# VHH binders against Rho1 guanine nucleotide exchange factor 1 (rgf1), part 12

Target 1, 188 residues: Rho1 guanine nucleotide exchange factor 1 (rgf1), of Schizosaccharomyces pombe (q9y7u6r621to808)
Amino acid sequence: KRQEVICEVIYTERDFVKDLEYLRDYWIKPLWASSCIPERKKEKFIRTVFLNALEVQAVNSKLAEALTKRQNYKPIVDNIADIFLEHVPKFEPFIRYGAGQLYGKYEFEKEKSSNPAFAKFVSDVERLKESRKLELNGYLTKPTTRLARYPLLLEAVLKYTDEGNPDKQDIPKVINIVRGFLSRLNVE
Short names: E, the ipSAE of ESMFold2; O, the ipSAE of OpenDDE; V2, 0.75 times the mean of E and O plus 0.25 times the DockQ between their complexes.

## First folded at step 4 (VHH)

Design e17 (framework vhh_7z1x_3)
Fold by ESMFold2-Fast, scan of step 4:
Order: C-alpha cells, then sequence, then structure tokens
Structure e17 (fold): chain B 188 residues (1-188), chain A 120 residues (1-120)
C-alpha cells in the first residue's frame, strides 16, 4: 500500500510537470509568436493569463527529477520526505501564481469572447490530442490544485510509514511547510 | 552578455533546402530550451519550433511539421534548423530565441535574425 501511494506521488508529480510543459509548448510559445492578439497588448495579456506558470514548472521539474532519480536507484522507495524538505521551501512561485489566477481566467475569457482570431486559436489548440480534451481553464487551475494535493498524498504515505523510517519524522515537517503556503493563498 | 547570432540565410529556389545555425554565448546553453521564430514581411512573429536543453523534448508548429528539423550541439553552443521543401511562404527573417525556464516563460533574448528568401 505504501509503495502504491509513493508511486502515485511520483507519477502525479511528473504528470503535473508535463501539464506545465504543455502550457509552455502549446499555449505560451505559440501565443507569443502569434498575431491573433494585437502587438500592443500581447505581452501584458500573456503575462496576465499564464503568470509565472513556467517558474512553477522550473521548481517542480527539479522535484520530479529528484523523485525519479530515487525511484530509479532501486525498485522499492524507502523514503521521500528528505527530497520534499529540500524542494518544498522553494514553492514561493505557487503564491505568485495563485494570487493572479482568477483574474487571468477572467481576462482569457474576455479576450476569447471579443476576439474571433483568438477564439479560433483557442479552438485549434484545444482540439489537439495533446490537450487531452481538457480546456485551458482546466490547466490554469492545476498549480493551485497540485499544491492542495500534497498534504493529502503525504498523509497517505505517513499512514503506512513505520516508526523506524525517517519519513515518520519528516513528512509532518513537509506538510507543515505546504500548509503554510496554502494558508497564504487562503486555500484552507 | 547573452548573445545569439544566426547564420545560414539566403536565397533559395522553391523545393530547395537550407540550414540555419544560431551560435549562443553568455549563458549555460545546455540548461535552456531554444526556439526558432520567423517574421514574414508585413506579418507578426510566428513560432516554429522548440527544443529542450537535453534534446529530450522537441515540438513544431503545424506549418513546418515534416519539413523542418530542429537540433542542437551543446558542445558547440549551437542551435540548428534544417529546412526542407521550402515554399515561397517560408520567406521571412528567422530568429533564434532563448527560453526563460526561471521566469514567466518569455523568450528573454533574441538574435538579430537571418533573412531567408524563397523565390524563383
Amino acid sequence: as target 1 above (188 residues)
Amino acid sequence: QVQLVETGGGLVQPGGSLRLSCTASGFTFSSYAMNWVRQAPGKGLEWLSGISGNSGSISYADSVKGRFTISRDNAKNTLYLQMNSLQPDDTAVYFCAKDTYDSEGWFDYWGQGTQVTVSS
């Protein structure tokens, strides 16, 4: 059971990083180069909608890499909280992202409703198989949803952790740091 | 200090091929994704292709899929774009652009561009 939860933590971390790479490669980069948003407002629009999503990606890419390295070292992962203790204190980008997320969604919908060229761009991207049939607003929600999931996933690991395992002492510390970030976002 | 210099542009006949190079300096080249972007006369910027630092992730705009190939040589700090089956509509200034992994995801540095003209 414990290994199942740890595997879920690692695989969902990798999937989260891939979701942010999807935003980079299929939305941010193409939109930056596109003419569907007038040049005069393009930079501000992209910054408003996508915020610092790629800064979150950079932080979580390192976490995902460290977790993957641990998993590749041996089939059974004995502990993960030491990796989280190294990386979770660097989660400040989640705060910047979360603070602007709702306004970003508002500006996205406003532009889509008033700009036919942009509406076509949106439709074209969301029809790609790489979208996995999830519209942009679903992806924009992922960083705050991921942050909220860490305590739940880690508590599940802790439930199946014995007294002799370092995770028994360290997982509560990780959860405390994450709940600190969640509190600043008023998510809890 | 960051500098990107494109070379390899020129005049080519429709159906021809051309290889662009971009030499980078002033940053750890292998740590950043690199991109090719073009601007046709009187039109906006069009993103064409991107490649991750380790070449593990590569993506293309639909307009160039199957015709263009992006690659990089980290030992030489050089980015390449192999362009095949060139069409008159590929006429543009081609820019090399550095990605920003540690920021909002903007292209933070661009080269001055190299002109590609496809005509008879």
Scores: ipSAE 0.000, ipTM 0.137, lowest interface PAE 17.1, mean pLDDT 85

Design e18 (framework vhh_7z1x_3)
Fold by ESMFold2-Fast, scan of step 4:
Structure e18 (fold): chain B 188 residues (1-188), chain A 120 residues (1-120)
Amino acid sequence: as target 1 above (188 residues)
Amino acid sequence: QVQLVETGGGLVQPGGSLRLSCTASGFTFSSYAMNWVRQAPGKGLEWLSGISSNSGDISYADSVKGRFTISRDNAKNTLYLQMNSLQPDDTAVYFCAKDTYDWSGYFDVWGQGTQVTVSS
């Protein structure tokens, strides 16, 4: 059971990083290359909608890499909280992302409603198989949703952690740090 | 300190070519995506091209695709823009810009720019 939850932690971390890479490759880079947003407002628009999503991606790529190395070392993953203690103090980018998210979604919908060229760009991207039937707004929500999921996933690991495992002492420390970030975002 | 310096601008006739260079110092150049951006007289900034840290990913704006080529030499800390088939509407100040990461979309360091004038 414990291994099942640990596997979920690791696979969902990889999936989260892949979701942010999808934003980079299918939205951000193509929008920079496209003429569908007027040049005079393009940079501000892209930065307003996507914020620092790729800064979050950079931080969480390192976490996913460290978790994957632990998992590849042997079939049973004995502990993970030491990896999280190394990486969650670096989660400041989630705060910057969360602070701008609502305004970013507003500007995206506004542009989509008023700019037919951009509306077509959106429709074309969201119909790709790589978008996995999820609209851009679903992807833009992912950093805040992922941050909120860490305490739930880690508490599930803790529930099945035996006495003598270092995770028993360290998981509560990780949860405390993550809840500190959630509090600053006014998320419960 | 952290710095980007553009060179290679100048006056060129329509149909001509120029190669811009951007020399980086004060940071690990090989770790960051780099970009070229221009600003024509009285206009806003226009992103032209970007290149990832290892040159594995390259993108161009529609206005320059097929005419401009971005490249980098990490051993020399230098970014290049080869500009071919130049037209009068390519007249602008050209800036190199450092991405915050490897394709973050945020530019945290800019050069001072180099003037390109396309005129007969």
Scores: ipSAE 0.000, ipTM 0.377, lowest interface PAE 10.8, mean pLDDT 88

Design e19 (framework vhh_7z1x_3)
Fold by ESMFold2-Fast, scan of step 4:
Structure e19 (fold): chain B 188 residues (1-188), chain A 122 residues (1-122)
Amino acid sequence: as target 1 above (188 residues)
Amino acid sequence: QVQLVETGGGLVQPGGSLRLSCTASGFTFSSYAMNWVRQAPGKGLEWLSGISGNSGSISYADSVKGRFTISRDNAKNTLYLQMNSLQPDDTAVYFCAKDTYEDSSGTYFDYWGQGTQVTVSS
C-alpha cells in the first residue's frame, strides 16, 4: 500500500544519511588519525577517495529531517512531493561526487594493493559489525545508487496516489528533476 | 578573509596542563566543524580532535582520549583544547583547522592556523 512505500522512502533516506555518517566515523576520521597512508599524500588520497561525500550528507540530512518531521507530525503521511520539490533542486553535490567516484575507487584499490599497512586498515574496518558486511566500494557507490533509486521509489508512490492528492501532479515533477541530474552524470 | 590564530602554547612540565585557544574570523564560525591537529618534530600531521558547529558531535584520537577536551564558544568565534596529563611525546606544533563544507562533521580541512608550539620537558 501507499503508506508502506512512503515509509520505505523515508526509512531508506535515513539509512542513506547513516551510511554517509559511517564513512565519516569509521573511514575518513580514522584515516586522518592513522599513519597507514604516507603523510605527504594523505590529504590528497582522502579527498580523492571520499570526494564531497560529506557535502551530499549535509544536503540529504536536511531532506531526511524534513521527511521525518512530516511523519512525526502525523503518522499517516498524505503527501511527500512538496518536500522533495524543495530539496531535489539542491542535489548538485551528487554531480560533483559522481564525476570523481570512479577515479576514487581506482586510487583506493591501487593503494590497497600496494600498501600493506593500508590493506590491514581496510581489513580491520571491514570486519567491524558497523560495516554491516559491506566493503568500502559498496559504500562509495551509495550516492549514485541512491540518486538512481528516487524515480523507482517515487513511481511506486505515484501508482497508489489518487487524483485529489497533490502528489499526483507533483511526483512527476520531482522525477523529472532527478532524471535531469542522472542524465548529467552519464554526460560527465 | 579566513584567519585562524592559535595561542596558549608554551613550556610545561610532564604531568602538567595547558589550554590552547584558536580565534577564527572571515567565515560563519558556527556553521563549520573545527579540528585540532599536531605535528611532532620530524613527524607527520596527526589529527587529534574534532567538534561540530553546534558541539553536538565530538571525537578524539585514541592517543588523547581522556586527557584532552575540545570545546568551542560560537559567540566568541573561539575553539579550545584543554590538555591534561601532558607527556614528553605530546611535544609538537598544534594547529586548529577549519572543515571545508558547511554543516559537515569535521573531516576535510581547507584552512589551517600558523600553529602554536607546545614543549613538554623537565
Scores: ipSAE 0.000, ipTM 0.259, lowest interface PAE 13.5, mean pLDDT 86

Design e20 (framework vhh_7z1x_3)
Fold by ESMFold2-Fast, scan of step 4:
Structure e20 (fold): chain B 188 residues (1-188), chain A 120 residues (1-120)
Amino acid sequence: as target 1 above (188 residues)
Amino acid sequence: QVQLVETGGGLVQPGGSLRLSCTASGFTFSSYAMNWVRQAPGKGLEWLSGISWNSGSISYADSVKGRFTISRDNAKNTLYLQMNSLQPDDTAVYFCAKDRYDSSGYLDYWGQGTQVTVSS
């Protein structure tokens, strides 16, 4: 049971990073190259909708890589909290992302409803198989959903952790750091 | 329209047990994390427990760990909270709450609550 939860932690971390890479490759980069948003407002629009998603991607790519290396060294993963203790203190980008998310969604919907060229761009991207039938708004919510999921995942690992395993002492420390970030988002 | 309806509250003696249920409608229940939150008279909201969309991840507040068990039945769109070893300070209105996104910890829809009173 413990290995099942650890595998879910690692798998979902990799999946989260892939979702942010999808935003980069299929939305952000193509929008910068496109003329569907007028040049005078393109930079502000992209920064408002996608915020610092690429900073979140950079931080979590390193976490996902470290978890994957642990799993590749030995498929039965004995502990993970040491990796999380190194990486979760670097989660400040989640705060900046969360603070602008609702306004970004509003601006996206507003532009889509008033700009036919952009509406076509949106429709074209959302019909790609790489979009996995999920609308942009579903992807834009993923950093906030991921942050909140860490305590649930880590407490499940802790439940099946025996005395003598360093995760017994360290997972509560990780959860405390993550809940600190969640608390800061809840007051906005 | 999103609706969450809690049932199962009532009066119970210290040391007793209750099982709360929350029936969800108006959204894809199986896609979202669900939570239990309570509010005692004159106090703020206290998060108690959360469960991921597939029941693969479950977490509890220290105040209820070992006494309460959260579970869900996605086929019935129902969330449960089994409460054992109840104490007078567990007296509160208990709310079922939907996570705003998959599991963000920011709750966007709440039920009306069900009253639990623990007294002799």
Scores: ipSAE 0.000, ipTM 0.102, lowest interface PAE 17.4, mean pLDDT 85

## First folded at step 5 (VHH; framework vhh_gocatamig_d2)

Design b32 (from b27 with S56Y; at its last look DockQ between E and O 0.75; V2 from the best seeds 0.00; counts 0 for: pae E 4.5 > 2)
Fold by ESMFold2, look of step 5:
Structure b32 (fold): chain B 188 residues (1-188), chain A 119 residues (1-119)
Amino acid sequence: as target 1 above (188 residues)
Amino acid sequence: EVQLVESGGGLVQPGGSLTLSCAASGFTFSSYALAWYRQAPGKKRELVAGIYSGGYTVYMDSVKGRFTISRDNAKNSVYLQMNSLRAEDTAVYYCARGLDYWEGPFDYWGQGTLVTVSS
């Protein structure tokens, strides 16, 4: 049913934003406050590993807020493509994020393997219930996997969209913009 | 040494405009988020506008549409264009550098520049 897919779009967008807030609250802020990384390199290390994840969070928080407000205004959501058309042009931060992922992963693993205090920090955080048994690298891939999921979700909404609904014409436009970003992400 | 130097504050009438500048030195400017904060007498410091290292901008609700933050990485400068100024905008405005979140630790602050909006 169309409403079920729309609810999935909205719910998973909020979940994605919460995953990035998890990175802020359980990784970035605690690392900054810790002494497990030498002070002379701590800020650069954090920027290298986490990249602009919080810039992505800022962009997608606005998308999640707009979708949630639409749903709160009327319990049956008729249209979503207009919201996406406003927000997806702002997705450039996903490209910048993707460009740094390989080096960020390398720096993370290098520090973990050579710094026992950091290795313990990593182990302690990953064992928290809030980590939901997912390692840091699993969270760090989420922006790219989220970007790739939008066409799949939006195609499912389109499948159940009546011909007279503006989403019939507008969802393909959103998908084209997202696929443009996905193409750029692959070539970095 | 990291330095942030604000300028451009002054006295302006309600409805007027003012441009604040912050000149930065001692670090790789393009790699950092920059923000403008303000503090009025007796009030807590509050975020006015921020610009992420990648260029995305955020604004507090009361200034959205009136203020514009921008950065010039070639000049190592961040700006705050303030239009349609109101008495409530009177404050000392501070430039800050930090990570890409606005509740977190900003490790360097400027000295501040006073903006006074009054008849």
Scores: ipSAE 0.206, ipTM 0.625, lowest interface PAE 4.5, mean pLDDT 89
Fold by OpenDDE, look of step 5:
Structure b32 (fold): chain B 188 residues (1-188), chain A 119 residues (1-119)
Amino acid sequence: as target 1 above (188 residues)
Amino acid sequence: EVQLVESGGGLVQPGGSLTLSCAASGFTFSSYALAWYRQAPGKKRELVAGIYSGGYTVYMDSVKGRFTISRDNAKNSVYLQMNSLRAEDTAVYYCARGLDYWEGPFDYWGQGTLVTVSS
């Protein structure tokens, strides 16, 4: 059961990174290259709507990579807390992202409603198979949602961790760090 | 006009240290990722280190633990502290502006500064 929960942690981390890569490859990069938004306000718009999503992607890519390497090294994973202890302290980008999320959504909807060229862009991208039938807003909320899930996922691992396993003492430390970020997110 | 101007290059002995600086102008510095690249003679240009607008940093494997990239938004500058320099670190080092992701693309480059590591 512990291995199943650990696998869920690892797989969902990879999925989260993949979701951010979707934002990068199908939204952010194309918008920079596109003329659907006037050049004079393109930069501000992209930065307002997507904020530092790619910084989050960079941070969590490293986490996912480390977890994957651990899993590949030994199919029965003995520990994961040490990996989280290394990477979770770097989760500051989540705070910046969360702080601008609501305003980003507002600006996105505003542009979509007033700019037919952009509206078409949005429609085209969201109809792609890569969108998995999820609208942009569904992806933009994933960073804050993922952050909130870490304690639950790790508690599930902890539940099935033996007393002699280092994760027994280290997972709570990771959870505390994450909760620290969550508390800050709620204030801003 | 966007401008990136590198400085701090020079001759240094193996094991020595050097700090490169890049002064930026013509854009909102704090909104952009910055990176250092290097190109040795006869080799392709390679990413050495990058720093996101939020401050997260990335490094190529061969310089991890030796090089540190940092930025000062008040001075519109990015820095590369290079410690424990090796002969293989010899190259022209370039400062580049990115679109807030280290994978690129980068749209502006400096003229470069030469770093020579030799006994």
Scores: ipSAE 0.509, ipTM 0.793, lowest interface PAE 0.9, mean pLDDT 94
ESMFold2 (binder alone), look of step 5: mean pLDDT 83; pTM 0.840

Design b33 (from b27 with S56Y L99I; at its last look DockQ between E and O 0.61; V2 from the best seeds 0.00; counts 0 for: pae E 7.4 > 2)
Fold by OpenDDE, look of step 5:
Structure b33 (fold): chain B 188 residues (1-188), chain A 119 residues (1-119)
Amino acid sequence: as target 1 above (188 residues)
Amino acid sequence: EVQLVESGGGLVQPGGSLTLSCAASGFTFSSYALAWYRQAPGKKRELVAGIYSGGYTVYMDSVKGRFTISRDNAKNSVYLQMNSLRAEDTAVYYCARGIDYWEGPFDYWGQGTLVTVSS
């Protein structure tokens, strides 16, 4: 059961990274290259709507990579807390992202409603198979929702962790770090 | 006008240290990712280190633990501290401005500064 929960942690982390890569490859990069948004306001718009999503992607890509390597190293994963202890302290980008999320959504909707070219762009991208029938806003909320899920996922691992396993003492440390970030997110 | 100007290159012995600087102007420095690239003779240009606008850093594997990229937004500058230099680190080092991420695309480059590591 512990291995199943660990696998869920690892797989969902990879999925989260993939979601951010979707934002990068199908939204952010195309928008920079597109003329659907006037050049004069393009930078501000992209930065407002997507904020530092790619910074989050960079941080979590490393986490996912480390977890994957651990999983690939040995079929039975003995520990994951050490990996989280290394990477979770770097989760500051989540705070910046969360702080601008509401305003980003507002600006996105505003542009979509007033700019037919951009509206067409949005429609085209969201109809792609890569969108998995999820609108942009569904992806923009993923960083904050993922952050909130870490304690739950790790507690599940902890539940099935033996007393002699280092994760027994280290997972709570990771959870505390994450909760620290979550508390800051709620204040801003 | 956007401008990136590298400095600090030179000749250094193996095991030595060098600090490269890149002075930026013509844009809101704090809003952009910056990166250092290098190109050795006959080789392709490669990413050495990148720093996001938020301060997160990335490195190529061969320089991890030896090189440190940093930025000073007040001075509109990005730096590359290079320690334990090796002969294979010899290259022209370029400063680049990323749009919003260090992976690219990059829209502005400096002229480069030569780093030669030789005994």
Scores: ipSAE 0.026, ipTM 0.451, lowest interface PAE 4.3, mean pLDDT 92
Fold by ESMFold2, look of step 5:
Structure b33 (fold): chain B 188 residues (1-188), chain A 119 residues (1-119)
Amino acid sequence: as target 1 above (188 residues)
Amino acid sequence: EVQLVESGGGLVQPGGSLTLSCAASGFTFSSYALAWYRQAPGKKRELVAGIYSGGYTVYMDSVKGRFTISRDNAKNSVYLQMNSLRAEDTAVYYCARGIDYWEGPFDYWGQGTLVTVSS
């Protein structure tokens, strides 16, 4: 059962990184190349709506890579907290992302409602198979929901962790760091 | 008016150290990613190091562990600490501003500062 939860941690981390790559490849890059947003405001609009999503992607790609390498080296993964302890201190980008989300959503909806070319762009992208029937706002919410999910996943691993396993002592330390970020997110 | 001004280049022995500085003005510095690029004679311009608006850093493989990029948002400045310098590090170093996406476009560049590593 422990391995099932650990596999879920690893799989969902890779899935989260892929969702951010989806934002890069199907939204940010195509918008940058398009003319549907006036050139004079395109850079600011993209930065306002997508914020530092690609900074989060860069941080979490390293976490996903480390977890994947651990799993590839020894397919029965016994420990994960050491990897998280190395990477979660770098999670400051999640705070910056969360702080700008509401305004980014506002600017996105404002442009969509007042710019028919952009509205068509949005419709075309959301219709793609790669969008998996989820609107842009559904993807833009994922960094904050992912951050909140780490304690839940890690508590599930802890539940099945024996007293002699270093994860028994170290998982609570990881959870404490993540909850510190979550507390700051509520303020910011 | 947006400006990026590099300084700190010069002649250094192999194994030596330099700190490059880039002073920025005319924009909200904390909202932008900053990067150092370099161009050696006869070679293409290449990314050396970058720092996201939120502070996360990236480096080209050959400089990892030797170079450190940092930013001081209060001073509107970005720095490149260069240690254990090698002849291959000889280049004009440029400061650039962009969005949090390193493949461009970078909309403003400095004039460059020459670093020469030679005995």
Scores: ipSAE 0.012, ipTM 0.491, lowest interface PAE 7.4, mean pLDDT 88
ESMFold2 (binder alone), look of step 5: mean pLDDT 84; pTM 0.847

Design b34 (from b27 with Y32R S56Y; at its last look DockQ between E and O 0.70; V2 from the best seeds 0.00; counts 0 for: pae E 7.5 > 2)
Fold by OpenDDE, look of step 5:
Structure b34 (fold): chain B 188 residues (1-188), chain A 119 residues (1-119)
Amino acid sequence: as target 1 above (188 residues)
Amino acid sequence: EVQLVESGGGLVQPGGSLTLSCAASGFTFSSRALAWYRQAPGKKRELVAGIYSGGYTVYMDSVKGRFTISRDNAKNSVYLQMNSLRAEDTAVYYCARGLDYWEGPFDYWGQGTLVTVSS
């Protein structure tokens, strides 16, 4: 049961990274290259809507990579807390992202409503198979949602962790760090 | 006009330290990722270090623990602190402007500054 929960942690982390890569490859990069947003306000718009999503992607891609390496090294994963202790302290980008999320959504909707070229862009991207029939806003909320899930996922691992396993003492430390970020997010 | 101007290169002995600076102008500095690249004679240009607009940093494996990239948005500058320099670090170092991410395309480059590590 512990291995199943650990696998869920690892797989969902990888999926989260992929979701952010979707934002990068199908939204951010194409918008920079397109003319659907006037050049004079393109940079500000992209910054406002997507904020530092790719910074989050960079941080969590390293986490996912470390977890994957651990899983590949040994099919039975003995520990994961040490990996989280290394990477979770770097989750500051989540705070910046969360702080601008609501305003980003507002500006996105405003532009979509007033700019037919951009509206078409949005429609085209969201119709791609890569969107998985999820609108942009569904992806933009994933960073804050993922952050909130870490305690639950790790508590599930902890539940099935033996007393002699280092994760027994280290997972709570990770959870506390995450909760610290969550507390800040709620204040911002 | 977008400009990137590197400085700080020079001759240094192995084990020495050097700090490179890149002064940027002509764009909103704080919204862009910045990176340092290097190119040794006869070799391809390679990423040395990158820094996101939010401050997250990335490094090539061979310079981890020795090099530190940083930025000062108030001065529109990016820096590369190089410690424990090795002969293999000899190259022309270039400052580059990215989009919002360091992995993406870089659209402006400086002229470069030569770093020579030799006894």
Scores: ipSAE 0.219, ipTM 0.635, lowest interface PAE 1.9, mean pLDDT 93
Fold by ESMFold2, look of step 5:
Structure b34 (fold): chain B 188 residues (1-188), chain A 119 residues (1-119)
Amino acid sequence: as target 1 above (188 residues)
Amino acid sequence: EVQLVESGGGLVQPGGSLTLSCAASGFTFSSRALAWYRQAPGKKRELVAGIYSGGYTVYMDSVKGRFTISRDNAKNSVYLQMNSLRAEDTAVYYCARGLDYWEGPFDYWGQGTLVTVSS
C-alpha cells in the first residue's frame, strides 16, 4: 500500500514535468517562431501568459530526476523524504507563478478574442493529439494544483510509514514547508 | 538599445580563481533569465551556468561545485565566480539574455571577456 502511494508520487511528478515540457514545445517555442503575435508585443505577451513556468519546470525536473534515479536502483522505494527535503526549499518559483496567473489568463483570453490569427493558432494547438484534450488554461493551472497536491500525497505515504523509518519524522517537515508556500500564495 | 558588458577576464594560474561580471542596461533586468556561455577555439558556444528570473540556478556538469552564478537585480548585474580553474576552462565567456528557457530564444549576447588558464 505504501509502495502504491510512493509510485503515485513519482509518476505524477514525472507527468507534471512532462506537462510543463508540453507548454515549452507546443506553445512557447511555436509562439516565438510564429507571426500571429505582433513582434512589438510578442515578448511581453509570452512572458505574461506563461510567466515563469519554465523556471518551475527546471526546479521540478531535478526533483523528478532524483526520485526516478532512486526508483531505478531500488525498485521498492523505502524513503522519499530526504529527496523532498533537498528540493522543496527551492519551490519559491511556484509563488512567483501563482502571483501572475490570473492576469496571464486574462491577457490570453483578451488576445484570443481580438486577434484572429492567434485564435487560429490556439485552436490548431488545442486540436493536436499531444494536447490530450486539455485547453491551454488547463495546463496553466497545473503548477498551483501540483503544489496543493503534495500534502495529500505525502500524508498518504506517512500513514503507511513505520515508526523506525526516517520518513516518519521527515515527511511532516516536508509538508510543513509546502504548507508554508501554500499559505503565502493564498495571502499574496 | 540593449547592452551587456562583460568584465573580469584575464590570465590566471591553474587552481586559481576569477570573478566575471556582466553589467546590463536597456531592458527590465529582473524579468529576464541571464546566462554565461563560453566558446573555446574550435568548439561551439556552450552553456556554463544560468540563473532564472526568480533566482534558480543551473550549471553544466564540469563546472558544478567550482563555479557559482549569482545576480543582483538592484545593480542590474550577473556574476560568475570561478574557482579551481583548469586549462580546459580557457575560453571567451559571454553573458546572454533570454526568457526562462536556456535552449533559446537568447536574443542578446555581450561581446565576451577572455579567460586564460595557464602556467
Scores: ipSAE 0.012, ipTM 0.528, lowest interface PAE 7.5, mean pLDDT 88
ESMFold2 (binder alone), look of step 5: mean pLDDT 83; pTM 0.832

